VHH binders against Bifunctional chorismate mutase/prephenate dehydratase (pheA). Designs and how they scored, part 11

Target 1, 371 residues: Bifunctional chorismate mutase/prephenate dehydratase (pheA), of Buchnera aphidicola subsp. Baizongia pistaciae (q89ae5)
Amino acid sequence: MTLKNALLAFRNAINILDKNLINLLAKRKQLSLNIAHTKVKNNYPVRDIEREQMLLKNLTILGEKHFLNKKYIESLFSIILEDSVLTQKKWIKKYNLNKYKLEKISFLGSFGSYSHLAAQKYAKKHSKILTDKIYKNFSDVITSVEQQQSTYAILPIENQSSGLIIEVYKLLQKTPLFIIGNIYIHANHCLLAKKYTPILKIQKIYSHIQPFKQCSKFISLFPNWKLSNTTSTSEAIQHVAKENDNTIAALGNESYGELNKLEVIAKNISNKRNNITQFIILAQKKTYITNKKTHLKTIILISKKNENCEKIIRNILHKNKITLLKLKYYVTSKVLLEKIFFIEIENIYCIKHILKQFTIEIKCIKILGCF
Below, E stands for the ipSAE of ESMFold2; O stands for the ipSAE of OpenDDE; V2 stands for 0.75 times the mean of E and O plus 0.25 times the DockQ between their complexes.

## First folded at step 1 (VHH)

Design H2 (framework vhh_7d4b_2)
Fold by ESMFold2-Fast, scan of step 1:
Structure H2 (fold): chain B 371 residues (1-371), chain A 123 residues (1-123)
Amino acid sequence: as target 1 above (371 residues)
Amino acid sequence: QVQLVESGGGVVQPGRSLRLSCAASGFTFSDYAMGWYRQAPGKQRELVASISYSGDTTNYADSVKGRFTISRDNSKNTMYLQMNSLKPEDTAVYYCARSDSLEEFYSSGFDYWGQGTQVTVSS
């Protein structure tokens, strides 16, 4: 009986000591990272065998003074030193990758902006490690790639609510950069869960108070749902992603849900219509010897003052059996009454005849990209 | 009909403060991110500060960071810009703007603008 109480007391004492040991190991690891930083600045090697051997010798002597076995202390600190070396090597590798230029992506905005989400989605889609570069205006975003300070620029060109982003289109007319891809960001709320389940199995939803108001019509269809407030929609999504529970869901952005590996349980649940922003990725012309994509699309910018320009474009495409994917225009100057057309069509890069016909019938043509 | 009406502008000495207000009507104010822009004589319009629909997230231009504070009162359909330690370089027409973004401020997504209010910081 007294043995049981003594064992509990001793186990509690060991728990306190183990907690202290973990804290000390964490502090030791932090010092190892500080040492790695110093070694990089002074070009010192990570592993110092003589220092390690001296340290082990000193620690085994200290251990013997406390009646600890030499082999025990030697084995323990050998593991600690190996982890220290591995930690330092991982940090230095990351530092050197940053130093020797990881690819950079430039965009306008702040952390968590639509441009930032689009940049992250592009990086993930292409399995790239990209360093973010934030700028104050679209011109600087484009200039950063033109001057090779960044590998990629990502810029919005159209928002369904506000229309064409005219400033970006004006810059596309002037820049020598090429469009190499596009990304769509959905600015609508969705119901998101870690594992797909029937909607009737959902018992509790998480979100900020404002998305709950913005989706009130949809939520009213499920009066038995419990609503839980979070400080942000992003935190709601992160919370659901971390829990292993099929009965909870988050109300939030579809694209951010995708980044957090959540499944979409319901779409188009906002009181307002879907608001999609289209982003383009710009880069210097990538010269490569081989591999053409099988399903190419070509983006063309056309400047023409003729009021029949749209009809001419559609006639050329129809005559040559080319699918028109997008046709937009904007007025570039009130004084000049000049219109610029933005056209997305399939496979024209491989059809020189069509490009020649456009050039003959339409005075100013710029190929913005093929991807 | 969407309307944004700025007020609170004026003429002040350097180092003084002004508080701008933007009264919004004709839409559900609490659903939209909002921003303040300014345009100085002979310069391009620049974003000064932005605020999310809830007020939880704010962003500032480097030129005003630490001196200006953006806030909103969704119950009054009003957004504010507290401008402290004003400098001659802050002289501009200040515009209230509505973003079409529901959660995040997006500088290229503004769909409505106010008429502007003049702020003049005397030499």
Scores: ipSAE 0.000, ipTM 0.168, lowest interface PAE 15.0, mean pLDDT 76

Design H3 (framework vhh_ozoralizumab_d1)
Fold by ESMFold2-Fast, scan of step 1:
Structure H3 (fold): chain B 371 residues (1-371), chain A 123 residues (1-123)
Amino acid sequence: as target 1 above (371 residues)
Amino acid sequence: EVQLVESGGGLVQPGGSLRLSCAASGFTFSDYAMYWVRQAPGKGLEWVSEISGSGESTKYPDSVKGRFTISRDNAKNTLYLQMNSLRPEDTAVYYCAKSPEELWESYGAFDYRGQGTLVTVSS
């Protein structure tokens, strides 16, 4: 009969019920996460309006049996269903972001290296968001893709000045990975400035000393320009990008300029021809070819102890009227006259005929990729 | 003619330290990024560290980060590698290498002209 004692008892009972309600809501939320996983795997939409309406109707009927107001149950479960949908959408968004973060591209080198630029060029060309993963040797770069730690590897195979990168070719002999693309990097300097900067407005250019020397003929056309040295070519580009000044420009690589949102004001300003490095992209899965009438590239590795191997290769290609794009080799043994050939050919619809001919006459052939 | 002469290698116990030096000549040393690269017997060339021409920017792979420190003295045309907490897997011939033209010309091929210096980490 005392109000104090009766209120305390009722309040304690409500506290126990509220604790049970929180526990049930937590369990329901965990099931929502499991449902999100199933929906992603089966490509189902998060929200199912018909299902929600049936659920609300059934819960309203159940509530009515317990003398709970229809509007009360509708309001309560509408909030619960909205939280469930938000929980599922947040998990799916995080899953999709983690899926993009899991696509990594492995290379040897550092930030701003040619391998890094090649990786960025590949990502942009294929509209991919790739996370950079730097390794200390070419073997680890390849192994990262073989072990599914990375989706792609990018490796240089040839430089015009240095020739074949033999270490990479040796690894290509052993790896089960496929070449799915080529990227060419040109060591070419451009004049870079902020958008809408007229060349005649430029008063000062920033660069490392080497691009100034390599572009001396172009620079001599603008005798009133003041030259400012930077400690790196990247620093010159970043400096021009940061300054709110339309009278300055930098010398550097077009791709790195684009990364810093600079415009190319002048191209082909180097004194000498471009030095080109060829990169290959490696992946576990072979690229599917959908257009049978397109001109594709096929890359083939041939390992053989035969002095006539090159002649046989050229004869097969000539007989089948296939364009030889590249034929390179390195010597593995002078005593055995053993050579490893790297062959790039332009391929059309009937590749199987040519591969059969190569297999019959050469027998030691590995197809590295077709793309 | 570009010349790079490495020194400072030797036999060291695991957990020990070594300081490598590279004397550079035949080019304007301060104009080029410099690298340390290594090659263990029967293995490929491995990038170890990079330093900008000014010496203000350095880069390391995770395998040596916190253990190795690259530095340079542009007045003396000398590159250094301070190696601490050495491990048996650090056993290799260490080469000093020059950037060809720009910092991003590293692409896994380096202009190294030295004989290298052998580092042996023995248990």
Scores: ipSAE 0.000, ipTM 0.251, lowest interface PAE 14.6, mean pLDDT 76

Design H4 (framework vhh_3k1k_2)
Fold by ESMFold2-Fast, scan of step 1:
Structure H4 (fold): chain B 371 residues (1-371), chain A 123 residues (1-123)
Amino acid sequence: as target 1 above (371 residues)
Amino acid sequence: QVQLVESGGALVQPGGSLRLSCAASGFTFSSYDMRWYRQAPGKEREWVAGITSSGEYTSYEDSVKGRFTISRDDARNTVYLQMNSLKPEDTAVYYCAATSPDEYFESLSYDYWGQGTQVTVSS
């Protein structure tokens, strides 16, 4: 009968509407994912309660115009909004796990070392979550990034008191990795004891000879102290940690002291406030400059047998009005008067022209990084 | 490539002497403090002796003071441990280690280690 034909027609119409509803819900879910991407990029929260309440109110008013029950529309869109929020949270969680789980930073050191502190400072400065990966030599640190076992390597290149870390510079000559940044760590000595002790009760201090020289002004304030030399800072700290004697102390780093369960008796006792160690960050890919107003730092390695090399470098930079930030060298042969030069310059936009001038006048140039 | 190679380990009678050598390559030896450690069966690795990069200062674990002498030859990139009046308790694998000077870093995290050489003191 016609009743069966009418029911079939109505059912077919409902099926078409239901297909359209599913298609619209899928499109709405896709927009929710696009919103999640934008929220992560701009650090916006996933849930906005005021926005949700306003949306529900507007939808119930629209529903009333079409003679739809308020409770029906509220219930339906509350379910849709909850699914949207859950979809956004699941995507953000997966995005964060994939982004941060894969990035590792390699360094030579232990927890509380200056390399560890430099790695933490780099991560914080660049809003990165990085997994620490510790190696026993500088070559393995670099190799870890070359072999993609780590995303970043961090290595010390210079200490203001002791000079260039030549081993690292030799590795920089050979590695294809790029310097993408630098970090400065201020190395200040502390007086460390097994338990908190008033400074006037301290009778004997253990240290390597170098920290004794670096803290001589502070130590001279306590002429009754007996000084005992150790072969390392670690030996001094371990000795003080082993002995059940509160009248002895060691010179060392606050973080390393904390690791050995020592108390800080005095801080910042070094003669010089500016004993700075420079660290570099290495990666497989060069950094891209996102801000056109930022002055660039470029680090260049030059190897040449000519004694006039320094004068040539300074003349090229002066002619091009480039600021020389650092010029250092180490001697590879005293007999041949061979030097390897390390240059840090402030650059605007003209590396190619300057590079051509260096190449013409100085053979054997390597750009280590620009950041 | 950084490498430390110990040699000179042997079987010796109580009261005897041995000289251990550690040959270094792949780093600037003269800039590193050098140390000797030992590990006996069933015990933890213990520090034995140390010498600064300048050679001006040496230090020793109390049980070896007066019996062992550490020295270095920067021209040959080698550190030595002269062991006199050996006792059965000195039986261990002896390791050399290189560490950065304190003026660079506050910790021993920059240690390079050798593979060790066996010293046995027995009748």
Scores: ipSAE 0.000, ipTM 0.325, lowest interface PAE 12.5, mean pLDDT 77

Design H5 (framework vhh_7nfr_2)
Fold by ESMFold2-Fast, scan of step 1:
Structure H5 (fold): chain B 371 residues (1-371), chain A 122 residues (1-122)
Amino acid sequence: as target 1 above (371 residues)
Amino acid sequence: QVQLQESGGGLVQPGGSLRLSCAASGFTFSDYAMSWVRQAPGEGREWVSSITSSGEYTYYADSVKGRFTIARDNVKNTLYLLMDSLKSDDTAVYYCARESSLYDEWSGFDYWGQGTQVTVSS
């Protein structure tokens, strides 16, 4: 009837609606936490960009049926979805921290192997405390992470002297795990000693029999050196690191020497040069991004029966001004012209568009990781 | 082993209808969004339609909106494309594709079927 009565009634109606909106947002947030719990249990990532885009499109259409502005609905639900993602990520982070002391890293071989050195280097680089879990084949290493018996797996993918480790590449095609990092281990042997040890004062060198054979030409230059065998190169390095003796040195890996605070007093002393092994770290969840200003790598696996696949890859990257960091392949069939490609590229803001171009042009593509 | 197998293609007259099916195996079908992508003779690939893992949300290319319907049966692990009012321009090989549910920020297709030929002509 009256303007004052009408305004009061409408204001009271708005207040009731606003209370209902807050209650619905609270219920939606609780469902987001339930979804986070399910995603952690099944090791799925928090964000699904395509599902979010489809959801926004469907909500926009629903909004239009109710005469609501498209940009209004897009803005509102973009904020709601972003809060949902942040809520899920925050809960998952707390859940993962509670498992910190139970985190295990699986690898092929024994303690002191190159895989073990890679595991230690990864743990140190990321300030993690990890329990080592040893397996006898690559399949079991991967399966341990897939079944949540280990948090991480470390696997070699390439050695510069022996080439691609095809067995690992075949497993990467099948596994749902993500690459969350890589580590390079120099298999080139070095002469390692405590800081300020002069080479001319060395009287005895420690190593495994294999490095002695692999460095025979260098060792022959010092005929007065006494050679002492250890059960592993890591044991030799640890021995020299513990002893308060400036007349001893170890033959072994430069990176492991660094981890044990030894100085390189001679390098590249192996009979064969350029023996670097690349390792990848696999996990069920994607890598966290801590430094947004650093260019990150995206690793892509491509499988296709196509003789022009490499040219297509290079053309897409060149057209979009993307830096190709690494492109490796192996031939699965010469008759069928089938190759499996392993590609590392710089991660940039337009990566989503480029990934769609790869998917359309090449057909068989798998994103292995971003870090 | 993930496999996607299309069926239901063939020759149809303009204005006709076809139903494409895609049988999925080797993965939990209900966890993945699915898409149809086509390739016309001598042309590049064109995205046609997508459906979310639950089937609640669907999206269509403007060229097919109102004529095609995407659907799924999560019990039978089957994806469908119901094609109505077919035009000569719809002539293409139609591919079933799985969207990766394991990407955080980027979507893409990680598995494709072999394709099924649809030819619209009199």
Scores: ipSAE 0.000, ipTM 0.101, lowest interface PAE 25.0, mean pLDDT 76

## First folded at step 2 (VHH)

Design B10f (from B10 with Y104F; framework vhh_7d4b_2; at its last look DockQ between E and O 0.01; V2 from the best seeds 0.00; counts 0 for: pae E 18.2 > 2, placed apart)
Fold by ESMFold2, look of step 2:
Structure B10f (fold): chain B 371 residues (1-371), chain A 123 residues (1-123)
Amino acid sequence: as target 1 above (371 residues)
Amino acid sequence: QVQLVESGGGVVQPGRSLRLSCAASGFTFDDYAMGWYRQAPGKQRELVASITSSGEYTNYADSVKGRFTISRDNSKNTMYLQMNSLKPEDTAVYYCARSGSTEFEIEYSFDYWGQGTQVTVSS
C-alpha cells in the first residue's frame, strides 16, 4: 500500500470516529434535558459542584487508564459539563415561563374582591404568574379545578366578623381536592398613598362609597378632603398608584395597597375594629410531606354525632403529644345531633395511630391537606 | 353587656298566630346574624329560623317553612318571628340568639342567648 493510500484510509477512519463522537455528545445532551425535567419536578438545583468534581476525578482516572493525559480529560469534560449546565438552565427557564402562562387560579367574586386579593397574594408569595378565573359560586370554583380547567382554587373559610363560611366547609367534605396552603387577608381599610406622602398634603381621597361610610369618623378629622367615588377600592388604589401626584390618596385594603406599591399613611381607620379573612388554596396534587417543620399543618375533617366530640378529640391529641392548632365545627343536624369538625394539627407522621383511636371513639375522618 | 330579651309568647289554640320579639342591647345589632331556636320538653334545642345582619337572606327549618317568617328592624335593634298556623308540635321555649356569621352561612354558631319565652299550642 502507498503512503498516500494509508493516510487516506486513516483519515476516513477518523471521520467515522468523529461522527460517532458527535452522536455520543448529542445523546449526552438529551440525557441532560431529561435530568433538567427531573430536577424541576423535584425542585433540585441545576448545579451540583460536588458531583461535578467527583465526575472529573473519575474520568481523569479512566482516561489515564486509556493513555489519555489528565489535563486533556479535565479540559474536555469541563467544557462538556459547562454545556450541560447551560442546557439545563435554558430548558428550566423555558419550562417555567410556559408553566406560568398556562396556570389559572379560580375564585368567587369580582375584580378587587377579597378573594381576588388573596389570589394575588398567593401568586406573589409563591413567585407564580397566574391567570384569574372568576365564578359566581363556590361550587363552580371547586369544579373548575376538579375538571382541570384551572390549577388552583382559592376560597375563604373564615371571616373574623362573620365566622365560618359553612358552604365552603360543606364543599370540602365532597371534593377530592387537597388544601395546599393558606392566605390571610386583613379586611381593614387604610389610607394609602405614594411613598413619602405627608398626610397634611393630601387633598383628595378616592374610594368606593362603602369605605367612605365605614371610615366616616376618621374622614371627619380632615374636613378639607374632597371625596371622589370610584366603582371599586381596587380602581381607587390603581388610580393613585398610577398618578405621579402626592396630594391624592385612596381608601382600601392594606394588602392590595402593598401589592400596588403604595405606602400605608394611616391604618385601622374603620369605625369598626379590624377583620381578618382566612383563605385556603385547593389543588389536584398534594403538597409533598417532608421532615417535620414548625409550620407544617394537617387539616382533618371529622364527622361526629356525640356531644363529647371536642373533649374526645382534645384527649386523643394530648395523649399522642400532637399540638392542636385550631378546632372548628358546625352543626349539620340538630335532630340527629350531628357535627362536623375541622381541625388543624402540627404534623402528620402519627396519623396511623390517631386514625385507629379515632375509629374506636368517632365515626369517620378525612385528611384534607398537609402543608 | 350583651342582652337578648324575648317577648310575645303565650298559650294559643291550634291554627292561631303569635309574633315573637327579641330586643337586643349591649352590642352593634346590625353587625350580627340572628336566629330563633326552640326547645320542646325532653328534646334538644333546635334552629327554627335565621337571618343575616342586613336581613337580606333567611333560612328556615323544614317543619316551619311557609308558616313562620323571621324579620329584623336594625333601627330598633329588634328581631321578630311571625308564627302562623301554629300546631301542637310547635310547643316549646323559644330562644333568641346572636351569631357573628353573615352571608354564605346557612347554619350558625350562636354565642349569646336570651332567657327564652314559652309558646304553648293546645286546646
Scores: ipSAE 0.000, ipTM 0.110, lowest interface PAE 18.2, mean pLDDT 76
Fold by OpenDDE, look of step 2:
Structure B10f (fold): chain B 371 residues (1-371), chain A 123 residues (1-123)
Amino acid sequence: as target 1 above (371 residues)
Amino acid sequence: QVQLVESGGGVVQPGRSLRLSCAASGFTFDDYAMGWYRQAPGKQRELVASITSSGEYTNYADSVKGRFTISRDNSKNTMYLQMNSLKPEDTAVYYCARSGSTEFEIEYSFDYWGQGTQVTVSS
């Protein structure tokens, strides 16, 4: 290997390392923001000098173990720490300035709804301080983010029992928003009614369409029941709660039932015991698909008028050794043999290339998110 | 009070240029990433361009990449959108927006919006 080639190789290696360093610093900065969130939430001071000193000390020791100069490491991490502090302060300042304009998260349903639970879980997981915005339909939820009224939208997309929520997928086809995350919630539906309501006295039940589907087996046991659709489980519960009628009931979660002074008449009435609902988080953030394994998965929506589309999808993934995490579809037109596929794939270093291949072969592809 | 005021819109022929301005007040301008959105009739509002607080980083929609340039003058509390090679498809109300997110998430969330300025590209 010529000296020139060797130097080039080393230089390239350094360049790679430098890029990695930048990435690491970026990640660290993000964490610092999370810390800021947490601190604000818990009324902790931004600067913890004792902690900083300890951290520097430890880092210096670590540096020494790697034969790095102590002063060099101290200096470097001092800068990093200061940047972190500044980042936090800046964020907090902004936060305080916008204290009244907290980031909003939009979802379907009222307090205690599964969407609400999902929102809370998401906020907690990401150390976000969010204000809840409740809407009556999925379209409005999405629109709220599109119109920048809210930062995030939470929508259910799949339930293990009832399958895909087609209404949401229809919206996903049209929205310019991106999926930036997902939350899984155990949806434990129960039958809720006024106190001391015998189940046999029930004549009509209220629910969103999804819980009706998810509890279809249970409902089938009572063929005389009238089903009434509501815009949400919360609405159903509220309706039953407001009515002075002991012949009506609602499907929903126990917690919200309790909040509305309804009694659980029947528990675990879902078709499947492990009734898990997948929620997605939508935002305006454009996800740049990079060949960098910075994200865990990519979600793709494919619309195709081909009976062999699934096979094509699977073949492409197989050829490229891509792990398929999820593949679901629904038929949009039986006459046209049109299907919409929802695909989750693991991100790999050549994801761009793969997506390009999908685009070429399948043509109607929409990247919903990469996170 | 946070205010964003757009100006510079108008009617132009295809291929011509416009320069939009957004005057910001009521907040520390240089602390915030900014962006331009547009909304055409019957279409959803879409991001056109964004710029970090320092102006060092910019993002563009694919549809405007190479034609539009976003910039800012922090000393004047003003953001600009230079629109070159305008097309009929660029016809929309253009909105100035303040990002509520960090410099690294400039496309993630916007807190405040201007009233918008109409840009019409027609032959």
Scores: ipSAE 0.000, ipTM 0.184, lowest interface PAE 16.8, mean pLDDT 83
ESMFold2 (binder alone), look of step 2: mean pLDDT 83; pTM 0.846

